VHH binders against Mechanosensory abnormality protein 6 (mec-6). Designs and how they scored, part 10

Target 1, 343 residues: Mechanosensory abnormality protein 6 (mec-6), of Caenorhabditis elegans (o01811)
Amino acid sequence: DLNKRVYNHTPGPCRVLTDNYKGTAGMTYVESQKRVYITLGYGRAHDLKTKTGIAFYKTNRTDGRSQQEMYDLIEMTINWNGYEYKKEFIPTGIDSYSSSNGRVLLYVINAHPNHQCIHFFQIVESSKLNHRKAICDPSFSSLQDIAVVGPDRLFVTNMAAFGRGWAQILEFSLQTGQGAVYYYDGSKLSTAASSLIAPTGIGYDAKRRILYVGSMIRESIFAYKVAKDTTLELLYEMMLLTSPIGVFVESKTGDIWIAAHPVIHESAWHYTHPENQNIHSPSQILRIRIQEEGNSWVTTEPYANDGATISASSSVVFTDEQMLIGSSFGRLLHCDLTHSYIT

## First folded at step 20 (VHH)

Design S_65_12Y (from R_65E58T with F108Y)
Fold by ESMFold2, look of step 21:
Structure S_65_12Y (fold): chain B 343 residues (1-343), chain A 121 residues (1-121)
Amino acid sequence: as target 1 above (343 residues)
Amino acid sequence: QVQLQESGGGLVQPGGSLRLSCAASGFTFSSYWMSWVRQAPGEGREWVSTITQSGDETYYADSVEGRFTIARDNVKNTLYLLMDSLKSDDTAVYYCARDRWTEGYEEYDYWGQGTQVTVSS
């Protein structure tokens, strides 16, 4: 039997960084700043009462902060520069680009049902963002996640049928794939891959020029070679036997971290009833190291929870022996990776 | 008229220290990121350090991190670069530059005349 029971375990001590928002859906690590940026409030897209915004966590544990301050989440102030739809901002997928001379760009998916867009921000002070522009294309029906390959150059996944209810996902999958990966080259949007089955998380390995795209329904990660002209060539499929939602690629090693939902029907119930605190979906974090491209890889499971501590994990970041886990409707966790250190 | 005027350069022995200043005028200094950029003889310009408009974040090139400190005084409209543990390869003309980042552009639009720093025994 290929189905997996969820047995709780952690890679080391864990704590809740926040549970004050209905959703901590997306995260990106900015190495030049030693910060993880987190999107807050995805639950508003499902009619939950919550604030939305962007915050960051400082990963540098030796910067002189007290024990209490070490786990602080610092909220960003956004200068919208007169953008008229700022009240329709429900941030989810996020990625970053560290250009030169301390300059950092953030790219954020707006999951608002009536305003599916990609928002472009500049980090201008420790806790301040300037909004530069938004891209809102009629083809954007269910944007999920974003991977940046250069300044203002990015791939984004569009699920096409993602919403509420397991029935909608079943009907979508039986229609042989209506999802896509779009590419924005800095001026024009184009289709990089089409007819995909429920694409979700996306991550880019810049050193190897490989784009990883998760498929919730196929329970797989697809690996694409990114050509210099940014066209995609499918290399292989890694079958996970669990539904990937978030993808994070370590820049130095190329190791792939996956936030996954191991029990699909409990995830569906959680997404259709996010207000019910008695309904949980198991959360799983996988780490994949490629041994031989296309042929072999080693998979470990640093974290698993039956949903009681964290439900419906949606994103993961690993850096400096620390792991953060975001969730679609709930809390943000932080774990120290002391146990994986022992091997 | 936007003006940037560097001072404080000079000759110093290896391991020594210097403090550079850049007096700014003709614009709202506290609204802009500011950078130090240097140019060694026969070389291109090399970014040294950047400070945000309020001074709440500072960034350094790998070659100077831990040895140089950037600072600003928004009352005096002055940018500083405190240089410690100077090495011979720090010898360069040091320029003060205004960064357009807060305006949405990744570029410098005004430069000072530069001040010479020479590290030699």
Scores: ipSAE 0.598, ipTM 0.853, lowest interface PAE 1.6, mean pLDDT 87
Fold by ESMFold2, fold request of step 22:
Structure S_65_12Y (fold): chain B 343 residues (1-343), chain A 121 residues (1-121)
Amino acid sequence: as target 1 above (343 residues)
Amino acid sequence: QVQLQESGGGLVQPGGSLRLSCAASGFTFSSYWMSWVRQAPGEGREWVSTITQSGDETYYADSVEGRFTIARDNVKNTLYLLMDSLKSDDTAVYYCARDRWTEGYEEYDYWGQGTQVTVSS
């Protein structure tokens, strides 16, 4: 809609954690460590010059750190264990699994145009990752996001049959439904859902066994029941009237947080010209509270920006009265939630 | 020839403190995560605490957090558990265990013989 306007508001005071990278696209919260892990440098998949990597933010604000230290990002060092394609690493979607006894696994989508893969990491020290393996399948053309349902068991979204160019633009315009959700069971990859229209963000509610999948073009979230045999059964569609890009599910409440682009044509221009500082995509964060009966929900909008402060929001994490917002090509924001009446 | 030997257990009053030690030999101690695991009479083993190879991160079970401190000395190849504010529920045999996490495995491959901790008035 050419008449759509975005009215700026925040849930409380906000600040920039970093703008040193062209993209802070994906985030995951590791509750056992009180850390948010952030993927850095997605813009390199769109030919921007930027460093890529993974960093974390410590969420515990009462651990005795100074004011300066509370907002530090700490970059991870990756031990690639001789992996041949380590230079073709553009991390974006990320999720984690807290195993036992302090052990945490990270699972990262590689969005490199020539090396679309799922990378498996172990957190082995405060700032050190060991690369364990990569899954690279010929069907991976436009991987977007990842949701972990167990150790080495995960779903990923593949947005389109064509990864780039005019063919992809035509594919979206015709709504041909060439996207998919793939499932990896720890050894073998399979198709969990097919014929999807531009699937993007994905999140899992382990208590309810519900997988939420965003559709950029349909401006909706689809809810799937995850059966014990890992098959997906579509339960319902939540119409958002905004393009969902990132999905975060609170483990305790089941509340769904969505990073969204409310003006899809401005988003399309921004992705086509990410180097142009005058081209913005508005950034929106939604919170969806599922009502007890399972097919009704209440939606609020804790954050909205016309793109001047943060453009093309792509991920969100909420924890400990804090909200972090990542973006496809730009800065990472942190907000304190002090206005509970709008969150 | 990996060897782990715990010491420092004993009888202590509720609210008291104790320091356990685990002497390690036969392997590169500084390359492994190390854990304390305890077993109360008639129960299964319960994870207590884990420390990374350099000691830069520590993890604790909810039942001991705030009361126990894990530490390591990579020069002396020794793992420690400082136990404060001890409760009767802490009565158990405490084992030192080597974690294979840095090798890519989610398991403990070597265990000490254990040291008894008894908390009673």
Scores: ipSAE 0.591, ipTM 0.847, lowest interface PAE 1.6, mean pLDDT 88
Fold by ESMFold2, last read:
Structure S_65_12Y (fold): chain B 343 residues (1-343), chain A 121 residues (1-121)
Amino acid sequence: as target 1 above (343 residues)
Amino acid sequence: QVQLQESGGGLVQPGGSLRLSCAASGFTFSSYWMSWVRQAPGEGREWVSTITQSGDETYYADSVEGRFTIARDNVKNTLYLLMDSLKSDDTAVYYCARDRWTEGYEEYDYWGQGTQVTVSS
């Protein structure tokens, strides 16, 4: 919508956790550790100069840290185990699996234009990752996001057949449906859904076995039933009238949090000129509370900004009355949720 | 030859405390996660706690969190379990186990002989 206007509001007090990276694009919550892991430096995929890496935020606010330490972001050290292409790492989409006995696996999409892959990590110390393997398939042209359904079992979204340039612009303009959801079963990659129009964020509700997939161009979330054999059955479409980019599903409630771009042409302009500080994309966070699956849900908007405070929101995590917002090229925000009328 | 030797078990009243030790030899102790695993009579093995190779993170089963503390001394090559507020259902043989997580495997490859902990009035 060319004339859409964004009305700024927050769910409570907000602060910047970091402004030191060109992109804080992806996040995942690891409940067993009380940590949110954040991917850093997505802007390098768009030729911005920035560090890349992975960091975490500790969500436990009663662990004895001072007020200043409480909001610290702690960077991870990666042991690549001799991986040849470690310098071609631009992390973006991320998810995790808490296996057993304190063991946590971390799965990260590499958005490097020349090395689109899924990287498999083990968390082996407080701030150390061991790289285990990478999956790089010729079909990976524009990987966006990842949802884990078991150890080494995951879905990924590939947004378009063309990874960049005028061909991708034409592809989106024609709405040809060249995007896909791929499934990795621990050994083999397969197509779980095809002919999708610009799939972006993806999230999984394990209790209901429902996979939610955003479509940037359709401005919708698609809900798929995940069958026992992991095939996908389309259940319904939730029309948002805003472009979903990131999806987070609360494990306890099944509530769906969405990072969205409400003004798509400003988003497009921002992505083509990410270095220009005067070009912003409005940022929006939605929360969808399913009342009856497929039939009834309530949508609220905990956060909205015209782009001045945070541009191009790309990810969201909610836990313990805290909300974090990541962005494609910019800062990471943290907000307390204190406005009960919007939660 | 990898060896793990537990000690410190015994009889204790409900609400009491015990300290278990596990002496490690035959490997680079500081390169491995270490765990305590227990087995009650007639039951399978139950994970109790895990500590990272440097000791900078610790993990606990829900049944013991807040009551048990795992620790390690990488100079003495010794793993500890400090048990507090003991209950009758903590009665079990407690095993020290070497975790292969830092080598990329989700498994325990070496176990001690176990030490009996009995909580009874």
Scores: ipSAE 0.615, ipTM 0.862, lowest interface PAE 1.6, mean pLDDT 89
Fold by ESMFold2, look of step 20:
Parts: C-alpha cells; sequence; structure tokens
Structure S_65_12Y (fold): chain B 343 residues (1-343), chain A 121 residues (1-121)
C-alpha cells in the first residue's frame, strides 16, 4: 500500500534562519515591535541534546541593517527571579499580548515532560525577559499551544489525557476524545472545551472574537465564538484533510495559516526517532481565507516539502510578505512571498 | 525624594521644532522605563512615547511616530523628547513619567509637574 506523496513547492525564495537548535517549534508575531519570537529546543523533550531558549527575528526591512544582518536571530536573556525549576524549561507554544505604551507580555508553554506549565514573561528590554510566574496544574499532561485574548487571559490546548508512554499511544490508537481547551482568566483555570480529539494548534481572531482550534486526528480546524464571558460556542468545523499542528491568524485580514503534517504515520515515526537524520516527516503550510463565515472559505497551499528541507512543520507566521516556518526538531525557514498562490 | 522636572516647553509655529527635557533625581534612573504623556486643554492624558531603561527600544503613539524622538542620557539622568513638524493638535502640557514595568507593574508611579507646549501661528 502506498503512502501519501508530497510535491514540493515554495511561495518564493527560501533560506534557513537557523539550524543550531533541535527544534524551532513555536512562533508569535508582535506587530508593535515588528518581531517574530521563536521558541528553541523542543527536541530536549525527546532526549535530544540542544540548547533551549527564546529568540526573535526582526521583520522590518527598512531599519538600516545590511542584507547579511537582515536574517539574524537575536537570543533573549531570561531573568528567572529565582524560579526553582528554571533548568526544566523546554519552550514550545508561545503567544503575546501588546498591552499599553510599548509594554508586551509573552506567554510560553513549557513542554518539559516533568514540568508542564505556562510561563508568564515581561519583555523589559530589546533582548531581555523577566519571568513573572508559572502555572503548573495537575491537568496539564500534554500542553501544545496557547492563544491570548487579553492581559493574562488565555486559552491553551491539552492534546491528550496521558502525557507520555504506552498509555498515550493507546489513547491515540483508540481515538478517544480526552483532549481539552483550558481557559485562564488571570487568577483561575477552568475547562473551556472538553472531550476533544487531539487538539493541537490554537489561534485567536481578536476583531471577530473567533478561536480556531486544530484537531490532529480529525484533520480539521474547529471555529469557536468567544463570548463576552469568554465561554466558547462551537460555530463550525473546517475539514482540512491534513493534520493541523500550528495555527496563525493574521490580525488585519483574519486569514488563517496552518502548519500541518499531511502524512501522519511518517510524522509519528519522526517523533519516535527524532535523532535519526534519515527519518523525516513532510511539512505543509495552508492559508485559509473566509469568504462567508461558516459557509465558504478558500484554501491555498503556499508551501509543501517532503521533509528533506524542513521536517514536521509545527508553526507558521506571515507578515510583511514574509513567511516563517518552524519545526518540531529542526530548522527555522524563512521565505519571501513573490508568487501569490491565491485561489 | 523622587523628583521629575520638565523643561523646554514654549510657543512655536506650526512645522517648527522643540526639545523637551526631564531631569530625574532621587532614584536609579537607569533602572526604569520612562514615558512622555501629554494633556490637551479639556482632554484626558494621552500617552506619547516610551523608552526602555537602557534606551535600546523606543515606542511612539501613532499620532507622533515619525515626528517625535524620545531619548535618554543615563549619565546625566535626563529624559528628552525632540518634537519635529509640530501641529496645532500637539498643543498640550507634556509630562514625564516613571514606569514601574521593570519592577513587574503596569503603572506610572511618579510624574513631573509638566511643561506647556503651544503650537500656533
Amino acid sequence: as target 1 above (343 residues)
Amino acid sequence: QVQLQESGGGLVQPGGSLRLSCAASGFTFSSYWMSWVRQAPGEGREWVSTITQSGDETYYADSVEGRFTIARDNVKNTLYLLMDSLKSDDTAVYYCARDRWTEGYEEYDYWGQGTQVTVSS
């Protein structure tokens, strides 16, 4: 029996921004700063030797930097303020909130197998973060991604009831609905949606108050209306026929970008053998433009790769005619969009 | 003990320039974000610009971006606002304010008494 095949294409010229980390899993765009923040080192959660941390890419092409410097990443220094478990930090899902007067908050999921938490940071200088607190609830077994809806108000996806081992493998094999979306209101954690099947990427359209949640097993995006009291009302399901891992929503247009794994069993093999450079998983980026909410939308595919250039794409950001693609265990890719793939 | 003292305000023609200064004393100036905030007659306070503790990042309200430049001198403990291409809408009392962001709080805790900027022909 033949597996799915992925035919490579790009939206324009692409280059590697970094190959120095085993994983560039999560990204968030901070429009007020013209920066993409990237989490580094997810591979450590799968026993790979790698540094972990947070870096950013400057999207402004007219700030006087040389052509060589325009692709540089700048690593952040973290002031942990004495936090006891700082060595157990494997950042993955990330989102931000631009508060007032230049103040930016950064919210980061810790994927450490023994320390699943949400970390709260302040950006206090160009390359410095102050750690404010961590939330480490016993229900956090497989945190994946985070979407911010206000200062210290956020949704997170928890993919499975079991975080590791044979129990999680059986959970996925039986295709049970043991995942959840949790909501943190600034003081208390609650369940916003339950009995979900492998929720992964999550993105929020603040202007329309719509939360998009990916389901790896259903190969779909669920759209929820976020009520004034922040409860979720399911609006509809968009069937993608590919496994969504990361979700990015353009703030201006509401267009939805998806980092996806089109061949799930190759993805599973890659995740069980991340150290083997001959084992890879295809990477796919989709763009969804809503024509009529709940009724029609147009899907295009700006990027696809069989895994040779970038394996297991996990995050995507689009801004200023630039697209960045992060991956679970590998490199960070940057592409210029010079050929539109709008249908 | 904490003191912020603005100076450099005055009357200027539309299209003109002005430089405001804020002398800081009684605290470690280089440990704080600093902001300029203005208040036009009959209106509430409007944020103008913010600068990080080292000055390595600056932020501006949309209404002034491209026309105003915030700067600081951590040796002289002085905050500056260079205002170019002034418009009548820029007429206001300008305050410097100390931001507690580096202490973990989203608030201004000390303000100067303000300096009047008037843009008219």
Scores: ipSAE 0.587, ipTM 0.846, lowest interface PAE 1.6, mean pLDDT 88

Design S_65_12Y (from R_65E58T with F108Y)
Fold by ESMFold2 at other seeds, look of step 20:
Structure S_65_12Y (fold): chain B 343 residues (1-343), chain A 121 residues (1-121)
Amino acid sequence: as target 1 above (343 residues)
Amino acid sequence: QVQLQESGGGLVQPGGSLRLSCAASGFTFSSYWMSWVRQAPGEGREWVSTITQSGDETYYADSVEGRFTIARDNVKNTLYLLMDSLKSDDTAVYYCARDRWTEGYEEYDYWGQGTQVTVSS
């Protein structure tokens, strides 16, 4: 079509949680703690000046905090345990595993263009992380997102064979399918799916053992059955007609939330000129409820913006009648669903 | 020598309350997560509650949440478990355990001898 329009709307009142970082790219919800962890500073991977780190937002509204404190982000302190490359850490994709007895593990992708790795952390106090190890592999060229299926067992998306530059642009233009999903079993890395076209967001439904993988170029979500031996069987493709970037699966309902870029050429321009304040990419959040696996689903659009309020949405979390939206280069947004303030 | 000594157990009626204490010595108490774990007759050990090294976070098993409160005093090197609304199902030996989580392991390395809690009429 000649122009794709984005009509702004929200699911309820929204506010900016932070505007202090160039990028709030990844988020994960830890139900046992009632916290959303957010990765900060993705813009550093695109040569923007910004702080990097990890913070959390407390979702519990009845814990006695003041109105001013309820929307605070709390930055994490990382004990790197002598890890040599801590200054090259640009956190982005993130997921968690709630082990036993209050123990929680965080798994974070380092998006540094020359140091693509998966970092393993323990949460050891309210605001403290201990670094356990990093997994770096020569095949990691453009890591995007991570889905955890057990303690130290995870899937990760690698979007392209080339990490950036003209070679990656050519790769996307030719649609050569050089993306992959890798699986780490706790000791060894293997290829779980290959020849994928620009895989991005990834989310896991543990109850149904279904892995959802977004394809930016295909404008689709692929659903894979995760077998007992952790091999992937493609079940179906949900065509979205918008570019999925982040995928979040509600643990209780299995509903799928997607952070998407509805106007591909504006997204491409934004990523190549992230420093230009006049260049925006529209932001869209979809919610998909599966009615009959493989055959029918209902899609709604709780949020859309032409890019003026939030540009290039990259992650979404929904919990406790609250929705958080992260972005590749900008703000972190929080919205209440209208129904949620009726208590 | 790491030592953990529980006290405060006893016989109580259903609906009653009890406070358990665990005196810790021989290690830097404030550097470790601490847990309460219980073992009912004929059953395996069941995790009850965990508290972080500073006490800034607490975690509870679903079966005791809302009824039990874990606390610690890092000056006195003492761990506590305040138990309210006790049920017959809470009858067990209660152990104080040092958690190795801050060392990177999902396990307990030192235990007390336990204190018996019996809830019956």
Scores: ipSAE 0.559, ipTM 0.836, lowest interface PAE 1.8, mean pLDDT 87
Fold by ESMFold2 at other seeds, last read:
Structure S_65_12Y (fold): chain B 343 residues (1-343), chain A 121 residues (1-121)
Amino acid sequence: as target 1 above (343 residues)
Amino acid sequence: QVQLQESGGGLVQPGGSLRLSCAASGFTFSSYWMSWVRQAPGEGREWVSTITQSGDETYYADSVEGRFTIARDNVKNTLYLLMDSLKSDDTAVYYCARDRWTEGYEEYDYWGQGTQVTVSS
């Protein structure tokens, strides 16, 4: 049927955790703490007025908190340790590494158009981060997301040669393949994959040593084997027929969750006019289960919305029968998973 | 001079409880993460628990989660380990250690002399 629309559905009851920020773009789950960390304020990279920062959501619903407190976000304070460019901080992609003895490292993409960097933080108490260092490289033109494979060892996606504006729009229209995945080994930055078409979300399956990289324009997820020397070998492409923006890999099952934009021209219009409340982009969450028979897979759709409740979904986390959905310019959504066909 | 002094160890029956203390002096106690680390006879050192500088977060090894409670009193400069439901496997020397995490280092720089805990039926 040529009259088909995005069919709204949810995996269970949902609620808005916050709508006070222009963007809740990135999320990471820290299992040892039972927390989801969320980056706030991506809209500032697109000239929206908003506070930026990092907050967390506590996933343990039996820890004695009241019903009101159960869904609170707790904002982190950052000790910048004298870092000169702290006011040029627009956090987006985020990942973590649980080192040892309760120590957790947090790695955050700074999407500021004039200061694109990877920031290294230490979590030093419940709501406090210490800034350790930043890696800023001239090749960082459009950093999107980050996947950690070890302490200070990480992959990042750089979506395009141009960071914003007409030049970036033309680059995507021509599909010039100027995106890359970079690798930082703890000392040096190198190119892990080049000539990619609009790489976006990135996620790592540590048990299988597989790195999943989304391509917004190709509407696909690429799966790479991560060798012991951390070089990447392309294994296969999963065609989604929707634009992946965020990727989350369940550590226990290896199932892949994807935040996607199913209508790319509405997404493009939304990104060029993020201030206009009449312009929405549909939001979609996919779950991909890899089969034991090699590279076959089963795809389900736990969430879809025409953009009225949440526009331009950009990140997803699933844990403890809960799903969180972040968006590029707006709300953070929380859903309980109660439909057995999804889990 | 940094000093860490453990106390409270002893003999206890399986299922019993003990409270370990570590008195700290010679440094700003409230500026550091603190940990308990144990060493069983013939074994290497095993991390037990860690508490943040303000005490607002605690972390536990899987082997002790739910049975042990770490706490600190930043007025008295004292670290505690409340040990419940003790098992024979908990028999070890327990050390108090200062963690340099808030200074940006993943290491322990000062250790106490240890206190013996023996769980014997």
Scores: ipSAE 0.592, ipTM 0.851, lowest interface PAE 1.6, mean pLDDT 88
Fold by ESMFold2 at other seeds, look of step 21:
Formats: sequence, C-alpha cells, structure tokens
Structure S_65_12Y (fold): chain B 343 residues (1-343), chain A 121 residues (1-121)
Amino acid sequence: as target 1 above (343 residues)
Amino acid sequence: QVQLQESGGGLVQPGGSLRLSCAASGFTFSSYWMSWVRQAPGEGREWVSTITQSGDETYYADSVEGRFTIARDNVKNTLYLLMDSLKSDDTAVYYCARDRWTEGYEEYDYWGQGTQVTVSS
C-alpha cells in the first residue's frame, strides 16, 4: 500500500476558483439557495500566513450572469455581535440546516489550535452572517468535521487526543483509538462514539438516517444508524484502501462522495511541511453508490491527481453536473462532469 | 405602535392576478425580514414568501414558486405580493408578518389584520 501510485484523471474540464487562500478545507451545499459555502484559510491552523473567512459559489448557471461572473466567489461579512475571540477564527468543517421560511443556519468548526469551537451562524442576507454562539469544550482537541441532523443538533468528529505535533503523529502510527464523535443536542454535549481511530469526514443521509464517518488510518468509512434517540449503532465498515478526509452525501440519491488522500505518508509529510511547494500529497475523489445496504456498493473515481495540480483534497461537493474540490492548504477546484464513464 | 395594514385582496377568476400591499409603520422597516403567510378556510397558517431586509434575497413556498413575487419598498415602508396564475387553492386570508430572524429568533412578532383573496368562477 506504501507503493501506491496515482494516475491523474478528471471527470471533465477543471479550473481554479481561487488560489488566494492557504486552504479551502470545508464546503456545504445549500440547495434552497443553489450555493456552495466554502471555508477559507485552514493553513493558519498550521502556521501558514493566510486570510480566513467564508465565501460562496453560485451553482445556478442560468441566472443571467456573464461568462466572467459565473466562477466568482462571494465573501461573507460576519457580524460577530461582540464575540470576544473573533480574531481566533480559523473556519474548516461546515454544514448547514435549512430551517423554515427561507431561514438557513450555518455551523462551522473553528480549528484554531487554542480555540477549538463550533460556531453557530445565521444567514441574514445574501453576503451577511450573524454570529449566534460558540460551543467550546475542553475535550475538543482536533475537531475535523460536522454533520447537522436538526436545528442546533449536530455530530462532530474529534480526530485525536493530541491536537498537533509529534505526539499526534505517534498516536496515528500506533493506531490508538483516542478519537471520538461528539453529539450536541442543542444544550448539552455528549460522546456518541468513542475509541475511534482518526475519525475525519462525517456526512449524514437524512432520509435513511445513516451517519457516515471516515477513518483516516483505517482507510475506511463507518456507517452508523442514527436511532430516534440519536444514539449511534454501527452497521458496517466500507473499506476504501485510501484515507478519507471529507464526506459529502447527495440528498437526492444518497450517493456518498469522498475527498481522500491515497498516499498516507505523503499526506503526513505535507501536513508537517505545508509551506514547502515541493512537498505534494495526492488528491482523490471517490463516489460510492450503495446497492444493498451493508452488503454491496459500487465505487467510482471521478478525480485523481498526484498533487501537482491540487494537494491534500479535503472536501467535495457535487451538484448540477458540477464538482468542487477543496484542499487543506491550497486551491479550490471546480470541474464539469462531462465524461459519462466516470459519473 | 408597530402597525401592519394589508390591502389589495378581492375576488378573482382562476388564472387571474392580484397585487397585495402591506403598509408598515412604527418601526425601522428596512431592519427586518418580512413575510406573507396565508390561512385557507378551516386550515392552519401556511407560509407563502419571505424577503430579506434589503430585498436582496427572496424565498417562496413550493406551492407558489414561479407564480408569486414578493417585493419591498424601503422608502415607502411597503411590502408587496404580486400573485399571478391564481388557482382555487390560493383562496385564503393573506397576512403580512414581521420576522425576528435578524434578532436571532425564528418567529413572527407582529401581524396585520389580513386581506381576503378568493379565487372562484
């Protein structure tokens, strides 16, 4: 597995949406708005100099915009409402909840090494967010991703007991089970799953009530049934033989998209030296179609790159024949899906 | 002192059009989301449409999308609902409501008295 090679391919034409931030780590699709929200600047959590923020991409290609405007990102303005620690905001994992009557909530993980929190926002105009609150718990050491199951009800992954450094690298090498999935019920935080090995991406299929949790070290996706009382029951494990980092679940089909790192030691090296332009980590996007729950699924690979074009893919969104790929420290890609044999 | 006054309702044949207005006073109109909500005979209240404080986003219930248009005039402090291609299922009392979303609450705190819309031949 340490000799794995990546053969470059794309699902169609691709372009860079932005290169101006060190990290485009997280994305969520808000169907009611036809927008993909993107978190920007994750590299600051690894000591890179970069601006941080949240922006969106408009997925509707028939809304009358010019060819030059179709690929624009629009940055959000945040009204922090006097929040004391706004300068310690490094957004990464993100998800949304479409409440009622046009109301949309955004939930964002703050990956700042000294301020690991979940931030709660309201979308109040096209380019404006109001901050409502933050949940900051001492157990948050390495928050990675978030999946929303209701208004202010969410699961988050905490990857490891050690937040950074060689202790974390050793923890992963020994495959110790010190990661967790936490559940926030709107007032209290609890542990939904414990003793996990490097949990990363998380995605929720609301129609089937299945929570998918990636394990970077096991190179697999765990599927949990979410009971009515929100307890998790492990259903099965899908072995990917690649390290999942981001998980996106299509609301209409239940298909699962995975942003993955196929060569784990190159990923580890890239994360310890994110400033070095000569150190790449391959990027891979998988699409999983469940044929029979727990027994069979079909996996395709819409995108793969050896790291030269994009390193360390961390998130993926698919909608309207478009795919966006975010990365931990680098650029944001957009691809059209035109190659029928891949999709 | 907050007041919302709807007007423009009436009887219309299927396929027809109406324009509802809601005059707002006693508050800073341009600081609030505004909504139209309707109540059919014997039914509960049903959300119809919402518009942001500046009007830069609009939202519609599935049952009216493509047929109704919400708009606002922040100079005249007036909310509008342009209803087209009306059908019998649109028969209801239509209410103008002030939304507290920008204050952090998922609720309406002030309502107009309503205007009757009846779609019948």
Scores: ipSAE 0.617, ipTM 0.860, lowest interface PAE 1.4, mean pLDDT 88
Fold by ESMFold2, last read:
Parts: structure tokens; C-alpha cells; sequence
Structure S_65_12Y (fold): chain B 343 residues (1-343), chain A 121 residues (1-121)
């Protein structure tokens, strides 16, 4: 679309939480802690020089911190417990499970081109993680995102059969349907859905037992019913006419937040030249309120930017009238939601 | 030999306060999460509160949040539970327990003998 335009707007005042990492790709909200965990450094998977790691943002505005401290990120220290490949860690997709008695588990996709894995962490102190194990499978060629449905029970999206190069470009151009959703049941990995076209973001509504999976090429969100035996039944497709990358589901309302790339060819150019600060990809955040499951929903657009402030939005979290926006190669934004007609 | 010894229980009127202590020995206290768990007569055990190994995070059951405070002193190897605004529903035997979370397990491996807290006129 040579005539497609992105008109900038925000849901309220916004600020940069960090631009010290090349990428703030994934986020998860842990309600019991009032924290958003953020993965840092995805740009290293595209040969950018950056530190990688995990940090968190405290969402509680009434905890006595100063105005400047309220926007601080706190970096996590990882105890790898002797894991051999700890230097090959490029975290991206992330989700969490609040177990019993204050215990929280984090599940993190490693997007390293030569070490695609799911890492299992335990939060053991305010800013400390213990690595428990990693799941690495030959089928993991292009892991994108993760949705947790129970302790050590999770779905992951694998975008394409080829992890990079001209074969992957041809795969997308022909829309061959080589993507998949895999399921890990706590002991073994299986295929939950196959023949998918570029699956990306994934989010789970535990109350309704619905798994939402984005398709970058189809510009849609697919809704799956998650049966009690965790098999998936396709319910319907929500056409977005924008490329979904990240999915966040509000636990209380079931509202669906989407981080999207509205101009896919500009996104593709941005991904091939992530070092060039003059090559932008527009960023868009959608909020979908289901009116009647499968039949009607209301979509609003709390945020849009032509890429100058933030390019290639990849994740979103909403809580306590705050919205965080992560990006594939760049900064992390925080916005207050004060414009009621847009949210 | 791991030992956990609770003290400080007793009879208190509704609205009163108590402070429970748990003396720990036989292990590196500062390496473990610690919890308080209670058991009312005729009921199962109910988790009350947990504190991380350094004390930098605390967690509470909804039934006690805002009224109880968990703390630890890693120099004295002692776990505390400060209980305020006590209600009759708080009547129970209170146990301290060592959590295996820092070892990678979701379980308690050692328990104290318990101390009785009774809230009644």
C-alpha cells in the first residue's frame, strides 16, 4: 500500500523507559508481584552489539518511590547452575506462571540462531533467577512467542520451517504454511497445530480457555479453544489488516492487546537493516474487546507511531492504567492511559 | 540436624497482637525461603506467609495481608511473624517451614513442632 499512512497518536503521556539495549522484544505481567518482566537484547540475533538479559518494571505507583525511580528498570541476575550454553542466550518471548505461596516461574524463548530453546527459570529473590532447565528441539527453527497454561505446560509458536535466508523468504512469499504451534506438557513436546502461515504472537485467556495466535502474513488473529486435554480446536479468525507480532490478554476482562506492524514491507526493510536509524517501521497497538465470542468485537487503537519514536513494536502490556510497548531492536515505552475515547 | 523451633504463641483477645518466633539451626538459614503455615482444629494446613532467603520479598495469603508481617534475621537465624488485629479465624497451630524453592523444588522439607495461637474472649 503506497498510499497507506500511519497517523501518530498516544493514549496519554508517554516516556522512554530505556534505549540502552538493542531490543526490548518480550514482556509478561506478574500480577502477584505487580511487575512487568522484559527481555532485552533481541538485536544480537541480527548481529547487533548489545547486552542481553531480563529486567522488570514495578507497576505499583504508591510504593513510595520518587518520581524518577518510578520508571526504573531493575536487571535480573541469572544463576545458570552450570548450564553449558549460557553465553548463547538471546531472550525474546516470555511468559510466567504464578504457582503457590509466592513462587513464580518464568519461561523464556532463546532466539539465538544456533541455540533455539525454551529456558525455564525460577524467581528466587527480588532480582535473581535460577535456571532450571532448557528444552531444545530440532524442530525449533524460528521460535517467536510463548503462552503458559499451567506449571511447565506451555504453547510456543514456530514461525517457519527455515530459520533464515533465501529459503525462508521463498517460504513466506509462497505462503506454504510451514509454521506450527508446539505444546510442552511438562515432559514431552508435541505439535498442537501445524501448517500455519507465519505464526507470531500468542496469548492465553485462562477464564475462557482460548488461545490467540497471530499470523504475520495473514494479518489476523486465530482463536483456538483449548480443551481439557490441551488439544486445540480452531474457533475463528479475526482479520486485523495489520501484522500482529505480540499478544497480551487481560486476565480480568479477556480484552486482547496486539502489538502490530501496520506496514509489513517497511517492517521487512527495518529487520534487514536494524543498525540504520533512518530505516523505521511503524508501530501500532490495538485493543480488542470481545462482544460475542466469534461473532462480534470492538477494536480500538490506543497507540500508533510512524516509527520515529518507536519502530517495530513487538510486545504490549496493560495494567493499572499503564501501557508498556516493547520493540524488536529499540526502546521500551511507557504510557499513561488518559484519553478515554481511544482506549 | 535441621531443627525449627517455634515460640510466642498464646491466648489473645480479638483485636490483639502476637509475635511468633522460629529459631533455626543445623543448616544455612540465609540460603532458604521460609514460610509460616497454620492449621485450625479439624481443618487442613493453610499457607500464611513466605519470605525470600535475604528477606527482600514477602508474600501473604489474602486472609492475613495487611494484618500480618513476616520478617527474618539472618544473623540470629530467626524467622518472625508479627500478627496484628487478630480475629477468631486466626486460631490455629502455627508452623514454620523450610521451603526448597532455592533448590528447585516446590515443597517444604522441614517443619517445626508448631505453636498454638488462640483468639478468644
Amino acid sequence: as target 1 above (343 residues)
Amino acid sequence: QVQLQESGGGLVQPGGSLRLSCAASGFTFSSYWMSWVRQAPGEGREWVSTITQSGDETYYADSVEGRFTIARDNVKNTLYLLMDSLKSDDTAVYYCARDRWTEGYEEYDYWGQGTQVTVSS
Scores: ipSAE 0.601, ipTM 0.857, lowest interface PAE 1.7, mean pLDDT 89

